# VHH binders against Thiamine-monophosphate kinase (thiL): the designs that were tried, part 11

Target 1, 333 residues: Thiamine-monophosphate kinase (thiL), of Prochlorococcus marinus (q7vei9)
Amino acid sequence: MLKEENTQEILHDLGEQEILNRLRKYMDYGQIDDDTALIKSYKKELIINTDMLVEDVHFSEITTNPNHIGWKAVATNLSDLACSGLEEVIGITVGLSAPSSTPWSWVDGVYTGIKAALNKFGGKLLGGDCSNGKQKTLCITALGTKGPLNLHRSNARPGDYLITSGPHGLSRLGLSLLLSDPITKSINVPNLLKEHAIKAHQEPQPPIKALQTLLKCKPYAMPWNAAATDSSDGLLEAIESLCRSSNCTAVVDHKNLPKHADWPSGKQWNDWCLEGGEDFELVVSLPPNWAKAWLKAMPCTKAIGRMKEGPAKAMWSNGETIQKAMDTKFEHF
Below, E stands for the ipSAE of ESMFold2; O stands for the ipSAE of OpenDDE; V2 stands for 0.75 times the mean of E and O plus 0.25 times the DockQ between their complexes.

## First folded at step 1 (VHH)

Design i5 (framework vhh_7qbe_3)
Fold by ESMFold2-Fast, scan of step 1:
Structure i5 (fold): chain B 333 residues (1-333), chain A 119 residues (1-119)
Amino acid sequence: as target 1 above (333 residues)
Amino acid sequence: QLQLVESGGGLVQAGGSLRLSCTASGFRYAMGWFRQGPGKEREFVASISYSGGSTYYADSVKGRFTISRDNAKNTLYLQMNSLKSEDTAVYYCAASYWIGTQPHEYDYWGKGTRVTVSS
């Protein structure tokens, strides 16, 4: 059967000038034009990151609507800035590529999601365009100011507490639920967990509040140095990344895995907590006094382990190396 | 703000039973029971997920205590059987974002209810 005919305005029929005219309503007033953004002088160091979201690689219309795609594009980029010590979002530029048969409503939805994320997390839409391409692609460059925290993966030290800013596995479960994965049908997923998981997948939150709280909790005499990374590639990869960069061993207690209150029991579900990905939480290595202050100030943080002298690996408290699961492979890439 | 109110404590003979209750408006958390005995630190007793599908128990109470919840009544329960003198403590209800076993993992706490096991 043929797909339903597209009765919406499509990009081909609008043409380049009309598309740019419509995108202007999302731009902040007083920008020079869509090709150049004027940024005021800053006395602070600046940080910049570029991410690309590609259809069928990073997003699918089955699991995310256009508003979610735009939100996610901003949120994932800001997560990278957060793990680099972000203080303030200056703004973003957007390069959108889509087939000329794409409905304007899809583009409008994406930009609506982008603006919603900027309204929540800060920053201006400094520039955006739309070009013809065979595959839908969203390229975002984000610019922010660097605060006083020197966050480098190499700053982890033996004796540090290993802390996460929030639960892990929710985005993986949400993806599975949205795809009607048979694995999730083997259990009765509670409604609260289902809602949280789907929202985590479609509408991730960059850990900006967690970072701000971490900064405010720093003991006066402590250096402005810590180790942090985000968990976009999964909790275990985040931990291993800190270990590799710092040449330390991470010791994780199985009892301290950062599972949602209604998370299912069993190896499969612990594996999704460790390896699910796209949770966008901070994973931080901190000296004990700073760690305890952050845990007290921010209830959603959890101590999951300790760093010790040793080879660059993650291990359980019983001494066994934490292995990646072979049976948690997902069919979509 | 979430308020936790414990009830059901009292004096009971060794080998007896008590049921503790904890009521909380906005009951969408993992819940736990903790206790603090004379001259001891606050210790874990039991925890339960929001759906009730997952429960955890301290080794000292396994087989004797049962944690349960009634979400329609916004109430958490701890059924304590075969009570021992070592179970004498102030029992606290607590709520958290995760199913935790450590006091620092819980964000909301009740004021406690006293349980005294004689003989």
Scores: ipSAE 0.000, ipTM 0.165, lowest interface PAE 16.3, mean pLDDT 83

Design i6 (framework vhh_7qbe_3)
Fold by ESMFold2-Fast, scan of step 1:
Structure i6 (fold): chain B 333 residues (1-333), chain A 120 residues (1-120)
Amino acid sequence: as target 1 above (333 residues)
Amino acid sequence: QLQLVESGGGLVQAGGSLRLSCTASGSTYAMGWFRQGPGKEREFVASISWSGGSTYYADSVKGRFTISRDNAKNTLYLQMNSLKSEDTAVYYCAAQRFLYGGSLQDYGYWGKGTRVTVSS
């Protein structure tokens, strides 16, 4: 299990007021008497996203300790904002519900992870609460400023390059390694790949740096429009969502699948690259000049195919439809 | 793998009309018609984008042939009017794999052909 050591201090024994007093240590902006946070006025458009994470639905304490849960909660919200053209993270609010028998160390760990993610990616903890509930849940609302880039899944156009910001499948491999899945024993996984895969699962990185580099690479004469989505539900689902929203066909080169350097060979591992999920990379459809600039500026990006006229579906370059081999669950982080 | 099946060929008199059809076993991208006459190389006839919004024709058939498609039926058509003896050929349905264009090299999927004979 990936749990923090139990201090044996539980929420029931602390009581509501003491819990709130402890949570105040994590707050960045001043709170007023009615428990509201004040933010400075912005001259830019704002974007907002809310996600709920529920124990045994969206996270498991078997594979993620409390600080990883808090990190993932922030990272997943920020990934959604990044795909909407995020410029700056303003902050988040956190609604936490847990059984009164929950150790304080669990709550403390979650908030520690939340703060670690905000310290890395930007933003402040604007407010947080803790209430009694039958099941552990986190409700996070994230607020950011919108930059000049208009990112929407419907902006893909025939002739565009299809590009990923990084490798895919790492989180799925990490999950299997953490569960000691026999399938990972069928191959010799190099230590560096093990470390990268486990970290990808426990501490996903929202694609904020990829987004910033994409923005900087826009050719002067091009409009501030591009198509993007994250790959939280898997690379194939990300590609198909771009196709559905833009009414275009994606043609993917099998030889150009975005694999880690040490990734195993074979159909099963190609399937995990396509459908593993929780990689939180940008999947982007770009006009050729912008695509080439981004590929040059950010070596971890990879051109995996092209968009063209056709039905809303993903196909291999040999003309065969890309078949789903794995069940995808929206309940994954 | 994608299969293309042509139909509608036959014998027709000069000045007459024929409609060729090509049914695909699945979804296709841009599609086209090519032909090969006796003792000649395979040549481009017409192509159509998936949406049907763009069509291209060889100069020899412009104004006489019309390419169209019905995506709900996965079917491509070639309406051939004002047929000439020079139109005698085996007509091939083709679908693009990846590249845009009307050249032979842009197409990865081919039917086995349907014969059109135009008598004088």
Scores: ipSAE 0.000, ipTM 0.086, lowest interface PAE 24.4, mean pLDDT 82

Design j1 (framework vhh_7qbe_3)
Fold by ESMFold2-Fast, scan of step 1:
Structure j1 (fold): chain B 333 residues (1-333), chain A 121 residues (1-121)
Amino acid sequence: as target 1 above (333 residues)
Amino acid sequence: QLQLVESGGGLVQAGGSLRLSCTASGFSYAMGWFRQGPGKEREFVASISWSGGSTYYADSVKGRFTISRDNAKNTLYLQMNSLKSEDTAVYYCAADLQYTYWGEESEYDYWGKGTRVTVSS
C-alpha cells in the first residue's frame, strides 16, 4: 500500500511560528509577508464574499479529503461571486481553525486544494492564518471585479426562459455513493455516472464559463440586466427564490428537468434533481432572444421552463404546484 | 499549458544511485513520479505536495527513493538509491493533481514525455 511520510507531525508540536512560516510558502510571489495583502488599484466595482465551512456541518472527512475541502471552499465562494456578475478573481484570504492534534498533512492538503482551485479559476492567495479550535473550520473571503452584467433575482419577468447552466442532482448522488447508501443499489448506476457524481460532490466547478458565455450572448438592444441565482441549496429552491424576488410564477416541464444523460427514471430521482443541492450551477431567467443565443452557444445549458405572470411559486406544466419531498428524506436510509 | 521536462535518466549498475529531475515551465501545485517497466502497466512511484510538507511513496520504493522539490527553480527531484534491476523503467513526471488520491494517474493534468532508467544486474 501507498504510505505517507510526514503525517505524524501535528500542529501542537510544530508551534505557531513554524505553522505561519509553512503557510507563507503557499502565498503567491510578490505578496507582503506580514499577514496583510497589497492589492493594486482597480477602476472597476469590486465584489466580496465570505463563506465559512464547518466540519460535520458543511463537510465531512468521510466523503471529502483535505484537498477536496480546500477546493470546495474556494469553488463555492467563487460560485457566489459568479452569480453576482464576476469578471475577474483578484484573490482570497483563508482563516483556518483546527484542533492542535491535527496533522500538518491535513493543513497542507487543504492549501493544496485551495491553490489548485485558484490555478483553475483565477486569483491570488493573498493571506492565510491558522488558529486553535475544537472543530475544523475554513473561512474564505474572496475578492473580484464586477463586470458589466447586473444579475439580480428580482430581474425575472413574465415571458422569460428559465435556464440552467448544467445538470442537477449529481452532487446528491455522489454523496450517497460515498456513504454507501443502499438506495444507490436499488438501480444499476453506470460507472461513468458514478464517476461524474462523485467528482461533482468532491470537486464542484463554479459556473464562471457559463457566466462568461451568458455575457457574450447579450443582444445589442437588451439592457445589461438578467435574473440569476446559483443552485447550492437545490434547483427547486433556486427557482422558488427567483419567483419570490420577482413576484412571478415559474412553469417547469418535467420532461425538461436538467438530468445527466444516464440519470435514473422515477420520482425519487426527479426529487434528487430538484432538491439534491450543491450542484453550483447558474439558474437564470432570461428574455427569449438572449436565452436562444445562450442555449446555442453553450450546449450544456438547458431550458427547463418559462416565467409567467402569477403568484410567487413553481408549478409543473400540468398546473400542479411542485411539492418538496423533504418529509420523506429519512425513509430511504 | 504546463510543460514538464524530465532529465537524469541513464544506465546504472545495481546498487547504484541516480537523481531524476523534472523542470516545469511554470508553477505547479502537486507533483509526482510514475514509471512503466518493460511489459508492465504504468505504476505510481512517489508524489509531493506544493509546500513539500506531504510525501507519498509506493511500497516498492519506500526507504530507497526520496522525492523533493525546489519551487524557486520549478523543479521536482527523485533521488533513487540502492537501485534494483526491477527499477528499470521509463520515469514520467506528472503535475497539478486535482484530487488527494496521490497514486492515481488519472488525477494528474500534465505529463512529461519520460526519461529512461536502465539498471544492469
Scores: ipSAE 0.000, ipTM 0.152, lowest interface PAE 19.9, mean pLDDT 82

Design j2 (framework vhh_7qbe_3)
Fold by ESMFold2-Fast, scan of step 1:
Structure j2 (fold): chain B 333 residues (1-333), chain A 119 residues (1-119)
Amino acid sequence: as target 1 above (333 residues)
Amino acid sequence: QLQLVESGGGLVQAGGSLRLSCTASGRDYAMGWFRQGPGKEREFVASISYSGGSTYYADSVKGRFTISRDNAKNTLYLQMNSLKSEDTAVYYCAAEYFGSHWETAYDYWGKGTRVTVSS
């Protein structure tokens, strides 16, 4: 019986200088070949965000290849910038930590994904470092310019429409499909839904197109203010966050949950739509005239409810509070 | 706009070799090969980074197949050696398209090239 041998180059054998030389191929022309990057002066407000992706916490090599990990690291950070009114991505810095036994092919794959995201959404790779660590970790800092739109969770008002930029639950379904979860085996998931769900989990999209359309359809004489957040922690948490920050009640219609066309029916699947997480869509509270304009301009958006005066909570249109369906093995009584 | 066209498929005897090619129009990212056998879902075969510095293989083809690219010719290759009847499939060239998950997930897929391995 023949056993396979490990023939891949590993970081230990390459050494620090060779690793840095290989990473230079990913750097954009004109960047400083030192520990710092030079950024040209902008006559605009700047927004900055830092996110960390940690192995076995935020990603698993079972469900995502290195290209997906690098893409996801950039895309999730840019989603945060989009929710702050991003106009243009200036660039990112990358801190990568990995065990010295890590294959170079893993690092190369991660940077390939990073560059793919920057090519899609804009920005320069301003700097990167690679250090030894027991657990694989990516730390991305992203810098962008702020456009004219002031997005704050506290800007929601009674009378506003509550709108999502896209469907929810796809990333959670994708994760379950990639893990061969018995729940997904109990139903016949259509191939198009499988493809969309797996792609949503492995290659999340920051809602930059949704943001651009929202800005372009603002009615004349409306102030440049709206309430928005992303749904990285789940749709229900996003809604509750808007309620807490604006001190308003959100009223959601069961019939208007933002589901994919082929989404399964039933309470469990509605719960995944509300609480699945990692969908990275905009969840926005808008005055009626702006809401109607955005819904017309971008068919993938959906009105899911309304904001009204009341305590900071989310409730169904029948008046009942929306309850979290926690995936816990502990009983609390 | 990126478009992908596969070629090089055909009938081959078990133990034989074939080289598949994929020509691209437009700018490429990471690229790969997938295959779909009769009655099966599409499965990963091999991928290559945009720099060409990293390659990944499915366990079923590792040591038998080699992926490579020529960026000057905008061409991706899959050299298939020691072919088995289980390798019979339509082989698809794909560029990793990180588009909106509302759009088709695979806008940059070829139409496929058929490989039939006979014993």
Scores: ipSAE 0.000, ipTM 0.154, lowest interface PAE 17.2, mean pLDDT 81

Design j3 (framework vhh_7qbe_3; at its last look DockQ between E and O 0.67; V2 from the best seeds 0.00; counts 0 for: pae E 3.1 > 2, unsure alone 59.1 < 65)
Fold by OpenDDE, look of step 2:
Structure j3 (fold): chain B 333 residues (1-333), chain A 120 residues (1-120)
Amino acid sequence: as target 1 above (333 residues)
Amino acid sequence: QLQLVESGGGLVQAGGSLRLSCTASGFTYDMGWFRQGPGKEREFVASISGSGGSTYYADSVKGRFTISRDNAKNTLYLQMNSLKSEDTAVYYCAAVYEWSTLDESQYDYWGKGTRVTVSS
């Protein structure tokens, strides 16, 4: 009985045309039949973002399966749109490069993840391209409409509250757990925290709900301007980014860091909270009245500090400058 | 309100196979199967993440059951192989609309269940 080696189809054998044909199932009917995607004319301003995911840089086979890769690709881009005042997701384009030896199942998985994320957060796959390459790479362009909020890092003002939309460090912890890192093995991580951390890393959530709640909490007579960014590069980086753009000093309370309820105690873990990256939470500077309203309306939010007049830097409430931990730099480059 | 409808239950002989389906009225994030046998408490069977990239199984069904989903059809599946008498239960589909944990208590929506009877 010749075990029909179910020879996994590879991209080389399928060819470009067949690959594109198979990708039709992830798009609206007729979407791929034109050279360009037709986008309805919106009377609203558009926001656009492009982000790249590269194998062994942004994802690996050890930590992220194809479905996760697709999900993360969408989530990352939508996070950028969210921190810019996103109202509605229109859609994304996908540029995919992969070696010809890549199994079709990998591509199928990626697009399954993409579709899942789009189903959750809105928008559609507008189009894209596929090419042979030496490395697996995704280039995502996301398009959305801008809402009424004017979110710019430069809008931070002295007296503002510094607020995060959720806990930080979970993705970094998740990565560590997935890699079976000795550092995480050295401590007893509660099961709930493990689950949250791994999920945060593999299927991150853009802060769209947080943004919507922020919008709803704006006082009627208050301007639509606020300062916001996401914490994709870490909480500390986000804070410093706000400071640089606004020329304000951020005063952060070390006792009020946005930690998970079961977050481990210690400097190392504080560092992961501050610098872990890929948390995709909003980091916002808000006037006091707006801040209080948002804090009340959304329990997962946390006031971590205040903005004051001074040099563009982040500092602790005790007057010390917040120092970056050398070893925690997720080197994106 | 999101609705979940289970199907595919029935009578099957021990060692046999059955495939359950759960159709949702819309997209959901995490989905799972739970079951309640006669005189027993409801127990976790399997779960799958929103992207389909993560699956979890109870030890009692690991290697025999496979959870999958078709997001285009908003449908959850449970392929049950090598069925045992102990697998006899009402099987419930559960779903999370918002991002949540795999904890049973975090599921927002539940189906009415489909009965699976495994005869020796």
Scores: ipSAE 0.223, ipTM 0.663, lowest interface PAE 1.7, mean pLDDT 89
Fold by ESMFold2-Fast, scan of step 1:
Structure j3 (fold): chain B 333 residues (1-333), chain A 120 residues (1-120)
Amino acid sequence: as target 1 above (333 residues)
Amino acid sequence: QLQLVESGGGLVQAGGSLRLSCTASGFTYDMGWFRQGPGKEREFVASISGSGGSTYYADSVKGRFTISRDNAKNTLYLQMNSLKSEDTAVYYCAAVYEWSTLDESQYDYWGKGTRVTVSS
């Protein structure tokens, strides 16, 4: 047996003062020394969101390491802001709870991931706290400015194009690959698809670029109103949410499902595309002229269907109602 | 426009160590090292994801090279240990500014390279 080379420091041995001192390298200068952060006045409306990530509910050490967890905590919160018309990220606050036996390297990794996401997407680490808890938990509150685009799920109209900002099912496939799920061994998954799927699961990206491109493509004479939601709970749920809020029917064609180029064929894989979850793409209902402009400007977008008058439901182009086939951990609270 | 600048190349004896650095002028998602040796095609060496949570290595360098990044400095590192004559190459830093599911390489920004020569 070879000796272990890494030396582990745990939170209990460090104590709160040393933990806070080490976290200062991640904070913007002076922020952690004050109980509050000063935010200068903005001329735009502000939007705020709070998300909580809980161990064994939202993340697992088997599929995501601390850096992934920190990145994902920021990215998922910013995805919610993007669906509210985010223009720029002001910053975040972080509440961390963990057992006193937790290695410092775990906390360090989480904050490294948090700072990486902020460096990529914008914003400052405005403040944070650390407390003892039986289960690892991250609570992130994010602040951003609202741009001119009014995004509400109730803005979908009959005649609109239904468009996604990117492919769906990648995070679900990535999860299965990371767990060595037998179902993924029944097919030969191409290397490019494996890379994209694993990355989508471990390091999701909020659809900020998609939102910025959507805004830039708006026809001059058109109102600054559109219907949008994110697909964190799955594409089908996103579509149904738009239908419920707008009281319209969505018509989707099997051939238009937003699949990665190398996506496997068959009902199982269509189900993962529709219901896999954690893809964090925009699902948008747009008038035809704005829809066509966005589709042209951003190659990863795909028109998956149309909105029509009718009951609040999603249906296939053949007239059948789209049925749910998957059970998720978050379907029942 | 994103700019990448590599440094740290030079002459080193076989079995020795060398650390390469690459500084980006702005924020990047993924970063990686590629190399092109005399009479060879450009090949992948190592990459690190935006969070720093995922690292990937070519089979030829696994266990010998370590990739890391300091996002506060926008700097990528490649620690090269147990160097072999086969590691002689121009080493290129590459970055993904925006993640895409469309292209194989995904790397849209490249440095001009830094030369590493491993003597026998």
Scores: ipSAE 0.626, ipTM 0.851, lowest interface PAE 1.5, mean pLDDT 87
Fold by ESMFold2, look of step 2:
Structure j3 (fold): chain B 333 residues (1-333), chain A 120 residues (1-120)
Amino acid sequence: as target 1 above (333 residues)
Amino acid sequence: QLQLVESGGGLVQAGGSLRLSCTASGFTYDMGWFRQGPGKEREFVASISGSGGSTYYADSVKGRFTISRDNAKNTLYLQMNSLKSEDTAVYYCAAVYEWSTLDESQYDYWGKGTRVTVSS
């Protein structure tokens, strides 16, 4: 006669076999019953990437929910593949570690987000594993085919244009809005900028469209070589990485920082644009004719500076070395 | 080209419930519900992100309506509870196919609508 208590199913009560049984709906028939996934021969070069998302390092319940976590995990890996010249996403594997007290709804939400991102951007869930651990962690390995473009950090050359595929700082602003940081309350951030910033933080898009447009606008006679890296650790770090790998100087123009149309003025806002992180855009060094074609073909791109001969560092156009204002470089150890 | 087809509209008594569905012909990013009452401008009702993780509701429907989606079926839902006469409208499904930070509006595709009538 008495109604039972509402309670969430937790991983402890389900056990490993039931968890795997429930995960079958996210995979092709029979895949979860095998320790390996069979990949048909492609006769093409393959590219592979592994990233980890760790609770309280890359996500938290304050700023994201399980669906966001799953989406971000895919987007992060695909951004890395895009920066290596991805042609086609083959799929991903997922290693999940979580406390036994974790609700099934959390795991189901993560895989819902994973599947949504795969459906949008390509590829399949090829397999994975789930284990007990003290801290929620996702380990994603992504596999794709490499296209014709030899896209590598070391390919920047003096005379190249330095170009971003999209605006920067949005994810950092989104994080601050979600945490209700006082700085975001004091400046009347426009509603459209708030919306774009929160979306960029919770459900980023990897720069696959930007890459495809870059490929399409390559001048016919140009070699299939260009330099790129992603900006997930921040725009300045991406620029410096290109400089280090190519032994070039980057000269950046203050006036051409890749800002959202409604981005506020001021030093703090320039600092977030340069150092905010988790923006998942391409930062590309291109010969001038290719650069001009890409800028014309894709309006979200922005030429932010030029590559020059010189020591491996980033400088402003007035000759001053760009100094870090924030300690945004994340180190795991 | 993406197509959106709504269903589930009809006549319902005040205080009752109704569930709307919208099936998309392919995967979309954000999806949302809008409505237009007699002689009024179309207004936002609710939206849900591509992952399903972010939902937003107009103040007039908070606590009464629930938006959800099933990405395996490319289907958007609106569960409408505690219906009021003011909820009488044609309800439109909308979707974002291409997302851009350059655009003020991102809903590229719209359904033809489904009629909801709430009687007292």
Scores: ipSAE 0.432, ipTM 0.772, lowest interface PAE 3.1, mean pLDDT 87
ESMFold2 (binder alone), look of step 2: mean pLDDT 80; pTM 0.824

Design j4 (framework vhh_7qbe_3)
Fold by ESMFold2-Fast, scan of step 1:
Structure j4 (fold): chain B 333 residues (1-333), chain A 120 residues (1-120)
Amino acid sequence: as target 1 above (333 residues)
Amino acid sequence: QLQLVESGGGLVQAGGSLRLSCTASGFDYAMGWFRQGPGKEREFVASISRSGGSTYYADSVKGRFTISRDNAKNTLYLQMNSLKSEDTAVYYCAAPFDYGTWSQDEYAYWGKGTRVTVSS
């Protein structure tokens, strides 16, 4: 329904102190009024990441409700930490800016989603603030401990297997299904694929489990080094990023694209797999023995190609350069 | 009860332009345009967020159509350029019943539509 029971209750009428009082229900550590949270000393290296999510740039109410926005805000930040060798999530802080005309139900929904993600992936809500602003903005800072694995995009080497932690294109398909895009009506999309695609778009999963499995599969004699990135900007961009940072050529087999079991056949659907974006899977370059161990231990992983000596580019196994088919010329700045 | 009123349809020659408008009572949600051509089912054309900052388009209209809104006037627009005979349809303004759900009947409020005919 477009109308809700408390749609008349807006931030302007509540005022700052009442908003902060209501947010306390979500807080795990300290009081929001304290402006700081106490964190006990750790004997491990810490990693920190800050993401700013701006309405109509990073999220939209067209395809996501407030709970999904809050979930995505946490999940995307934790995905960044995972790609840096995260061991344990300590917690997050949340800065929220919104117009004074914003319903309380929107803020409450966002925090409900934030809490749901933390309950699933770990970490405490360490603090939050709310301020008046013309555009809705979420600023999340996440803290975690660093494990033993050193993940750098520059660690890819000729001879490595190129592996993804899961299927790609689901979030893009989910977007089109939520919009009732005519292209999705031209094919018979099975119910299970529809459910998975919509959930992938609205509730992405940071690749924490994939990272933990990768760590457990490391052969004893191997150094604690690997090349990895996430695929938030699309699988092809993730591959090209590894190539640029390592000065290697990636050779991808068209037959080994990481597709869902029920994924449609055809060029358009292959393009969505390569360039759709927002899948938040790990894309990893690994030496053969570690690669084979991870592929065996985690069935959702797939070897999509190999790294070879050559210029920093991605190519098909037939020798042709992989061409971008979707318009991806937009940059944030 | 949400009331949606479309206007701006008419007969236009191929390559021409038309601007469709939709006025809505209580205009504080995401909005979209759908169309139904002769002998076809209703299909998505474009959508726009409440603030107007996010837009989505069907591939068949990208680069030719522009969706926009004026919240002060409670009005949604669809600027249609480089019109083709394939664009002939009844165009409907729509608002979803809930976030992220768009269907032809169950998940949106619909206007009565405005007819667009593109002749060769």
Scores: ipSAE 0.011, ipTM 0.501, lowest interface PAE 9.2, mean pLDDT 84

